VHH binders against Prephenate dehydrogenase [NADP(+)] (TYR1). Designs and how they scored, part 19

Target 1, 284 residues: Prephenate dehydrogenase [NADP(+)] (TYR1), of Saccharomyces cerevisiae (p20049r14to297)
Amino acid sequence: KVIGIIGLGDMGLLYANKFTDAGWGVICCDREEYYDELKEKYASAKFELVKNGHLVSRQSDYIIYSVEASNISKIVATYGPSSKVGTIVGGQTSCKLPEIEAFEKYLPKDCDIITVHSLHGPKVNTEGQPLVIINHRSQYPESFEFVNSVMACLKSKQVYLTYEEHDKITADTQAVTHAAFLSMGSAWAKIKIYPWTLGVNKWYGGLENVKVNISLRIYSNKWHVYAGLAITNPSAHQQILQYATSATELFSLMIDNKEQELTDRLLKAKQFVFGKHTGLLLLD
Short names: E, the ipSAE of ESMFold2; O, the ipSAE of OpenDDE; V2, 0.75 times the mean of E and O plus 0.25 times the DockQ between their complexes.

## First folded at step 17 (VHH; framework vhh_enristomig)

Design j4 (from f4 with Y107W; at its last look DockQ between E and O 0.23; V2 from the best seeds 0.00; counts 0 for: pae O 10.5 > 2)
Fold by ESMFold2, look of step 17:
Structure j4 (fold): chain B 284 residues (1-284), chain A 121 residues (1-121)
Amino acid sequence: as target 1 above (284 residues)
Amino acid sequence: EVQLLESGGGEVQPGGSLRLSCAASGFTFSDYEISWYRQAPGKQREWVSTIYSGGSTKYASSVKGRFTISRDNAKNTLYLQMSSLRAEDTAVYYCAKDSGYGWSSGWEDYWGQGTLVTVKP
């Protein structure tokens, strides 16, 4: 069996190298105009480089589209029809809905769809890291077990979800909270008030220190990754929009001097978050 | 925002040397591979050299043994030491954070404006 990888960005390259190191036959491509450059750059690689995704697709039994989510539909439309009968196809995007829609629309109906998401960056040791595997369409009994056997070489902790579960969990755990903290930092920058102290401990609140430190960590590291997740995940869009709406509504109640309405809304939110809690609330 | 600023280009006689610099800002420089590319007038761009975050290097066969890529992570600066220059090395040289592999969105925003190297006859 032959594994195809369409896209040799950082994550696609990681997969190509891991699979060849484990003994799998791997055929890779990127944009056709980069073929000569990549052929020279990766002349010593164990994977086979081919000119385009048609050549990958006609030869592969498992194809992984390792491309940016904004391009997944165009690239699957171009190369998906060249897939062999019964080929397993998947992607690596961090938001699965657009990827699944592209596969459903453009792949031959006899292809299986089993896709993945490594919940780590390409420079991290894969062992022990979470790997989401999504069995969306399996028409052949052995397809799912085959993908599991291929992915075993990563030595990741395999987690099995639907694409809906994946997208909801990633929106709930990553995109919305980071958007909130980025928004706080932007507000601080606009009003030129910085709640942190450089060099000397002049800041008094323990809770305020936690908020500032989280904001600084998000702004100082990988903010472009989290912004990308917020942009591409429709579930995150809905939750970020609700956050922005709620913040605006609270502000409107404050400037309109509607103290009772503000209090009622905050008490309802408190009840929802903590209403059945049987222990002590968090110490301030 | 990501910025890459090349400098050090100029005119040189065959067999001469130049050192190119690329000042980087707006990202964690030490985490990324950074590459040099070049484009001669009327030709497609050509990969020249890459230095990885761990310090390992790769070179195109056309420049191997003559060019040396290096980085200073404390100064967020990438270098290309060019020696034994030839007429065919005449090109605009670019540093790049992303190559556009994997159909990366907005990858052109992670390239410098370029610096011209001219090797006289």
Scores: ipSAE 0.363, ipTM 0.712, lowest interface PAE 1.9, mean pLDDT 81
Fold by OpenDDE, look of step 17:
Structure j4 (fold): chain B 284 residues (1-284), chain A 121 residues (1-121)
Amino acid sequence: as target 1 above (284 residues)
Amino acid sequence: EVQLLESGGGEVQPGGSLRLSCAASGFTFSDYEISWYRQAPGKQREWVSTIYSGGSTKYASSVKGRFTISRDNAKNTLYLQMSSLRAEDTAVYYCAKDSGYGWSSGWEDYWGQGTLVTVKP
């Protein structure tokens, strides 16, 4: 069996290497215009690099599209029809709806659709990390078994979801959270005031440490990729919009010196999130 | 801003050893893969070795068994231990960080200024 990877970004490369190391035959491509450069760069790689996705598609038993969700439609439209008969096709997008739609629209009807998503960054060891496997459309149980066998080499914690369940979870966990912490980081950068520089014993411990740590982690790990992926999730859109609206409203209250209204709103949020929690999180 | 600064280059006799260093800044060093490249006079730049964030390593066939890539995350420093040096190893050596953009945005590497290694009798 041959595994095809279309897209040699961080995650595509990660998978290519992992599968190759596990003994799978792997054939890869990226953008055609990058072929010469990539050929040189990966000259010593054990996976096979070919010029384009047609060449990958014709030779692969399982094709993994490792491209951005925003590009998945056009790329699948281009290379999808070149999939050989009986091919299993999946992706690595963090937003599965566009991916699934693209597969349904452009793949041959005989292709099985089993897609995956590693819920970690490309720089994180795959071992023990969550890996979502979505058996969207498969004619034969053997298809799913095969994909499971391939993915087992990642030593990840396999989680089985529908694409709808997946997108809901990713929206809830990635969209507003990433937006919020990126916003914090941006604010700090703009004002040139950082929590750890505000003085002795200021912003130490508890929630403040969490905020700073998460923000820094996001920014240190290709934050733009995660932000982009989160935005492409339809469920995330409303969350982000609400966040932006709420943030604006809160700032307006601050500017207008509406202390009581601001306090009430924050306490309402506190009650909603923390319930009867007795810890000091907000000022009384 | 990503910054890479190579050092440790010099002249060495065939069969000798040399250790290169690359000081990195402007990113979380431990979370990224980093690579060595080299460019000999009149030749194209070629990949030498990569060390991944998890510690895994890869080498070009031409240097495998002779070169060892390593990293000290506490010091934000990449190393290349070169042994059994040959005349053909003469080149400017660069450390590079991959942008990792891949398909959607293309890719580019961040490069240091390079350090010259000359292997001659």
Scores: ipSAE 0.008, ipTM 0.207, lowest interface PAE 10.5, mean pLDDT 86
ESMFold2 (binder alone), look of step 17: mean pLDDT 79; pTM 0.786

## First folded at step 19 (VHH; framework vhh_enristomig)

Design k1 (from j3 with G100D; at its last look DockQ between E and O 0.12; V2 from the best seeds 0.00; counts 0 for: pae O 13.2 > 2, grease 25.8 > 24.2, placed apart)
Fold by OpenDDE, look of step 19:
Structure k1 (fold): chain B 284 residues (1-284), chain A 121 residues (1-121)
Amino acid sequence: as target 1 above (284 residues)
Amino acid sequence: EVQLLESGGGEVQPGGSLRLSCAASGFTFSDYEISWYRQAPGKQREWVSTIYSGGSTKYASSVKGRFTISRDNAKNTLYLQMSSLRAEDTAVYYCAKDSDYGWSRGYEDYWGQGTLVTVKP
């Protein structure tokens, strides 16, 4: 069987190489206008590079669209119809709703939809990392078995979710991440001491070192990438709206001098977040 | 819509200097890295230089020490100061905005029309 990769970005390339190394036949493409350049760049690659997604689609038993969620609809609209009968199609997007919608809209009805998402960056070893597998639409159990076999070469921790569950989890994770780093940033701003201004022996502990380094990595990246993820995830939208609503309500209570109501609401939140906690809290 | 418009190209003698400009619009200019590329006749497009959102710069080995990339965020303009120009620098020069996402494996999604630089005696 042949694995097709449409999109040779960082993650697409990672998958292409991993699958090739595992002995799978792999056919790849990226943007057609860059074919000549990529042919030269990947001249030594073991995977086959073809000019466009039509050529990938016609030859592949399992096609993985490795394009960003913002482009997935257009790309699938273009190449999706070229999928051969019985092809399994998946994606690698971090927001699955647009991907799934694109697949449902533009793929032939005989195509199975099994999509994946590695929950790590392209520079991270896949071994032991979380890998989400979403069996969205499959006619035969063999399709899912095949995809599992292919993905096994990543040696990742496989997690099986629906696309809805996936998007919810990713939204939650993003929210928590943002909250954590904003907290750190706020703390630094408050004390006017920043990690990058500290001397050579600035890291006194392992956890602090890890936190600071991770934070700096996040802050050093393009913020719009993260924003884009949040914008495209409907669960994230809901969270943002809820946050805005809650914030407004809390401030309203403050402005209206509704002390008891505010207190009650905060205590309810405390109970919700910490009610099951039996140990010391960080605020203790 | 992202738009990039190069200017400043022309003919110059070897050893001469030239300053290219790239006017950018359609995105928050200060938040993005911007690059210069060039394409000589009969050759493939090649990377020249990048300036990152934080102001850091990177150069191809062929232009390092001779070219200087800079940006004016207030004017949404990218610059390439070229000095000690050589015949081999003759090319159409393009400014490009890097892709926001994983598509195209590091190739920029947005290009200007280019401006021709000719280095001849």
Scores: ipSAE 0.000, ipTM 0.213, lowest interface PAE 13.2, mean pLDDT 85
Fold by ESMFold2, look of step 19:
Structure k1 (fold): chain B 284 residues (1-284), chain A 121 residues (1-121)
Amino acid sequence: as target 1 above (284 residues)
Amino acid sequence: EVQLLESGGGEVQPGGSLRLSCAASGFTFSDYEISWYRQAPGKQREWVSTIYSGGSTKYASSVKGRFTISRDNAKNTLYLQMSSLRAEDTAVYYCAKDSDYGWSRGYEDYWGQGTLVTVKP
């Protein structure tokens, strides 16, 4: 069996190298106009480089599209029809709905669709890192087992989700919570007050220090990653809107002095979020 | 803010030498692989050389044996020593951090403004 990788960005290259190191046959491409330069750059690589995605698709039993989310639809439209009968196809994008839609629209109907998302950057050790595997369409009973066997070489913590679950979880755990911290930073900048500049050294609050340190980390070297995820994940839009709505509603109750209604709403939310919690929290 | 600033370009006779520099700021320089690229008029930008954080190097075949990439992590500076220059080496030379070669360009793709190297015919 031959594994095809369309796209030799950092994540595609990571996968190609991991798979060849584990003994898999791997055939790769990127854009045709870069073929000659890429042959020079990867002359010593264990994977086979070919000119275009047609050549990858016609030879591969499992194809991974490792391309930017903004390009997925066009690239799948071009190369998807060249897939062999019964080929397994997947991608690596961080928002799965557009990727799934492209596969359903352009792939031959006899292709299986099993896609992945590594929840880490390309420069980290993959061992122990989360790897989402999404079995969207399996018409052949061996396809899912094959993808699992290929991905085993990463030694990641495999997590099995639908694409809907994946997109909701990434919106809930990354996009909306980071948008909240970015919003706090923006508010501080507008009123020109940052908590550390106030010089209150008598209070070393664990919770407040955590909030400030998270904000610093997000703004200093990760903001563009998290902003990009929020922009490209449609489920994040709805959650960010709900965050903004909820904040506005709570503020309105506060300025209207509706103490009982505010208390009832917060207690209901507390019970929903923490009602089954029996252990210590992070700072306890 | 990530910033890359190339310098050292100029006009040189065939067979001559130049040393290019790239001053880097806004990131932990020693942790990243850094590359040189070049673009001649009417051509696509092409990869020239890469130096990895561990110090190993890789070169395009057209420059191997003539160009040497190096880094000074204490000064956050990347170098390209060019020798035996030919007319075909005439181009704008760029240093780049986390350059993605193809479809996978990301938000972290940072380039300098470039420095012109002209090798007289």
Scores: ipSAE 0.014, ipTM 0.393, lowest interface PAE 7.2, mean pLDDT 80
ESMFold2 (binder alone), look of step 19: mean pLDDT 80; pTM 0.801

Design k2 (from j3 with G102P; at its last look DockQ between E and O 0.01; V2 from the best seeds 0.00; counts 0 for: pae E 13.0 > 2, placed apart)
Fold by OpenDDE, look of step 19:
Structure k2 (fold): chain B 284 residues (1-284), chain A 121 residues (1-121)
Amino acid sequence: as target 1 above (284 residues)
Amino acid sequence: EVQLLESGGGEVQPGGSLRLSCAASGFTFSDYEISWYRQAPGKQREWVSTIYSGGSTKYASSVKGRFTISRDNAKNTLYLQMSSLRAEDTAVYYCAKDSGYPWSRGYEDYWGQGTLVTVKP
């Protein structure tokens, strides 16, 4: 079996190397205009580098598109029809709706669609990290088994979701992350102590260590990943709309002096967020 | 299991009155807001009215002043008193329970089978 990777960005390269190290045959390409440069750069690599995605597609049993979500439609439109009969196709995008739509639109009908998403950056060890596997369309159980066997080499924690569930979860994660950043930023501003003004090992232990590490981990990654999620993820769009609507409704209730309705809504929110939790948050 | 069962539908003349009922089971009725919706032939389902757990009520502009939503927590029953009925009120009426999310976007998880109201001369 041969694994094809279209796109040799950070995550594409990570997968190419991991699969090659595990003993899989791997064939890769990036943009055609970068072929000469990449040939030189990866001359010592064990994976095969070819000029374009047509060459990858014709030779691969499992193709992974490792391109940005904004470009996935165009790239799949170009190279998708070159997929050999019975091939499995997936991607690594953080927004799965555009990816799935592209696959359904441009791939041959005999192709299976099994896509993945490592929920970590390219500089993070894959071991123990969450890996989403989406079995969107497969004709044979063997297809899914094969993909699982390939992904096992990452030693990641495999999570099985639909693309809808995936996009919802990633949107929620982004929202919480942003809230955390705002909270931390406010705290730093209030006390006038910032991570970059402190010495080595000042952020150790407990909740503060966790928050700072999460923040720094996120900031160490390319910002466009998160921006792209916010822009292209339909769940994120819905969240923004809901936020605006809810805010308006709450203020309307206040202005209209609808005390009981406001109280009911707030208590529902409390129950939803905190459930049966009792006591002081973060102090217990 | 959550169950909602509407009743009370029928034919009525313009200007007439009708009272709908919705029997609820499978959840603590008093703790949840419950809503009425309706769907006319060839039209999309539309929100009609909501009664909150605390007893507050809300109405669509098209029915405000003519319809009254109420609840009997002891009987786990929702009511819709309709008066001054018009031809445009002809529809299948549904009671619905929301998903429990704190935001209101008309996302309902549970629906009854509906009861038909026909307003004609």
Scores: ipSAE 0.008, ipTM 0.227, lowest interface PAE 9.3, mean pLDDT 85
Fold by ESMFold2, look of step 19:
Structure k2 (fold): chain B 284 residues (1-284), chain A 121 residues (1-121)
Amino acid sequence: as target 1 above (284 residues)
Amino acid sequence: EVQLLESGGGEVQPGGSLRLSCAASGFTFSDYEISWYRQAPGKQREWVSTIYSGGSTKYASSVKGRFTISRDNAKNTLYLQMSSLRAEDTAVYYCAKDSGYPWSRGYEDYWGQGTLVTVKP
């Protein structure tokens, strides 16, 4: 069997190399316009580079779309119809619902859908790192076992979730927390005031230092990664809406001078998040 | 924090040889591809060679047969053995790590400071 990889960014390339080192036949592509450059760059690679995803799809028994989440629908619409009968197809996006929808819309109906998400970046050894495997559609009994056998060479800790579970966990741990800090930055930009303008050392304690460092890291990262996750994950939509609602409700309690209700709500939230914790928080 | 430090550049006669090194830290070196690029004065940066984690290598057509890329995973060090050097090989040589962003090929987020190779006329 032949494994196809559409997208040769860091993760796609990591997978291609791991699979070929384990003895699998691998056919890869990236953007067609870069084919000549990439052909020279990858001429001695163990995987075969082809011009486009049609050529990958026509030859592969397992296809992994290793592309950015914002592009998944367009790329699957373009190359998915070229998939062979009974091909297993999956992706590597960090938000699975748009990926699953694209596969269901554009793949031949006889394709299986088993997708993955490495919860580590390509900068680390895969051994022992979490690998999410999502068996969304298995019409052929051997498909799930085949994907597991292919992924075994990564020596990752395999974690099995539905796409709904995956997207909810991702929204809870990434999208909503980033949205909060991005929202604070947007507010600061509109009024042209950064709250810590007095300098790093004047008012820093442990907690204030952590807040500044998180803000700087979030805003120094590539914008498209975080915007893509927030836009394309429906579970993130719900939790970002809840964040916005809760922020508005807390402010309205302040304006309405409802001190007891504000206090009670904050204590209930503290109890839910931290239980009966009586000591200082880790960040203090 | 990813760090890349090139060394081994210098002046050499035409037909001569030189060995460049790139010391890497801040990432699991053995799991990633790493590349050499070069930039001559007034010209665009161009790809020279890449070595993958599995040990496979690739070369630009202009250097194939003359340059050899290798790595020592125990020392986290990338090498470029250059032979049969020509005047057109005069450039600043950089080791570089891919940006990690899919579909952004040709952009590297992490670069060394570079080491100058000058082939005397």
Scores: ipSAE 0.000, ipTM 0.168, lowest interface PAE 13.0, mean pLDDT 78
ESMFold2 (binder alone), look of step 19: mean pLDDT 80; pTM 0.804

Design k3 (from j3 with E33Y Y52T S56D; at its last look DockQ between E and O 0.01; V2 from the best seeds 0.00; counts 0 for: pae O 10.2 > 2, placed apart)
Fold by OpenDDE, look of step 19:
Structure k3 (fold): chain B 284 residues (1-284), chain A 121 residues (1-121)
Amino acid sequence: as target 1 above (284 residues)
Amino acid sequence: EVQLLESGGGEVQPGGSLRLSCAASGFTFSDYYISWYRQAPGKQREWVSTITSGGDTKYASSVKGRFTISRDNAKNTLYLQMSSLRAEDTAVYYCAKDSGYGWSRGYEDYWGQGTLVTVKP
């Protein structure tokens, strides 16, 4: 069996190397205009580099599109029809709706669709990290078994979702992450103490340490990728609209001096989020 | 050891109702998607319904509006309430455990032995 990778960005390269190290045959490409440069750069690599996605597609049993979500439709439109009969096709995008739509639209109908998403950055060890596997369309159980066997080499924690469930979960995660960043940023700005100004023994306290580490982990990567993906996620759109509406309504209550109504609304939200929690929050 | 045991099958007249049960053991029942399948004589096994760990439900078009899937996590039991039964509903009904957290279509790692449902006048 041969694994094809279309796109040799950070995550594409990570997968290519991991699969190769595990003993899989791997064939890769990136943008055609970068072929000569990449040939030189990866001359010592064990995976095979070819000029374009047509060459990857016609030789692969499982193809993974590792391209930006904004470009996935165009790239699949170009190379998708070159997929050999019975091939499995997937992607690595963080927003699955555009990816799935592209696959449904441009792939041959005999192709199976099994897509994945590692929920970590390219600089993070894959071991123990969450890995989403989406069996969207498969004719045979063997297809899914094969993909699982391939992904096992990452030693990740496998989670099985639909693309809809995936996109909802990722939207929620991004929203909470943004809220955390804003809170931390505001606190830092107010006290005029920032993480990069602190000494060796930087972060005291379990929760604060976790938050800072998560923040720095995200900021160490290309943050605009996360923002862009959030914008393209329909679930995220709904959340943003709801947030804006709720914020406006809360401010309206304040301006109108509707103290009781405001209090009731906030307490209802508290009950929804924290339920029957007893004691002080974040004490432990 | 994971075990799934179906019960509640039998003979019923067209238009009748029947409730199937699947008793689960050997795993954390509440964490997994659970599904019903059926296999009619001379036909391939087909998907009937799935219930998520969160309680969301999905149905095949052939049974939608007539069948209801539910679960009792405290009892580790899956149910299928069947109503308005038809001759074409005659089959062996199987419960199946999803292989992981969430739902992967067409990939179940454990199956019951099945219970026979016969719809005839």
Scores: ipSAE 0.008, ipTM 0.319, lowest interface PAE 10.2, mean pLDDT 85
Fold by ESMFold2, look of step 19:
Structure k3 (fold): chain B 284 residues (1-284), chain A 121 residues (1-121)
Amino acid sequence: as target 1 above (284 residues)
Amino acid sequence: EVQLLESGGGEVQPGGSLRLSCAASGFTFSDYYISWYRQAPGKQREWVSTITSGGDTKYASSVKGRFTISRDNAKNTLYLQMSSLRAEDTAVYYCAKDSGYGWSRGYEDYWGQGTLVTVKP
């Protein structure tokens, strides 16, 4: 069987190299207008480079769309109809709803849809890192087993979710958490008071240093990636709205001097979220 | 705002050398692939060289062995050392911030205004 990769960004290239190193036949493309440049750049690569996604789709038994979420719908609309009968198709985007909608709308109905999301960047060792596998549509008995066998070469910890579960977890852990720290940075910028400019001793608890470092890391990341997550993931919109609402409610209790109600709400949240936790905390 | 400013172009005799620079601002330079391209008058723009965020280098066959790309992440600066220049190397040279190939680059290409290299008899 032949594995097709549409998109040769950092993650697509990582997958292409891992799959060829494991002995799989891999054919790849990116935008047709860059074909001559890419052909020269990757002349010694183990994977085969072809001119466009039609050529990938017509030759592949498993196609991975490794493109940014903002591009997925138009690229699938262009190349999805060229898929062979019974082809397995998936993507690598970090928000799955638009990807699934594109596949359902544009792929031939006989295609299977099994998609993935590596929960790490392209510069880390894949071994032991979480890999989400989403079996959305599997009409052929061997399709899911095949995808699992291909992904085994990454040596990741495989996690099986629906796309709805994935998008909700992503909103909870990546988008909402990022929004909280971005909001803190915006507040600091507006009032011109930063924790590190107040002369706070570095000996103040390790938690303050962790919070500052996380904020700096989030503000240093590629903004086009975070804008894509915020704009293209509808589940993130709802979770960010809930975060903003909850923050406003707590603030209202503080300025209205409702000490007991604030305490009770925080204790109930603690019990609900962490009531079964018996292990060590992050800095223990 | 992303800005790329090329410099170091000029006139040189065949066999000569030049060093081009590209000063970058408005983004985290060390996170991105940065490339040199060139465009001769009336020709399509062609890729010359790329340096990855990890420091790996690639070259077009027409310049391999004669040109060397490098980056100084502390100064947010890209360099192209050109040696053994030929008449065919006459072009405007551009640096480009590249998030990846094709569909991973987002909606806007970021290019400098270019610096002219002329190889004369």
Scores: ipSAE 0.013, ipTM 0.310, lowest interface PAE 8.1, mean pLDDT 79
ESMFold2 (binder alone), look of step 19: mean pLDDT 81; pTM 0.817

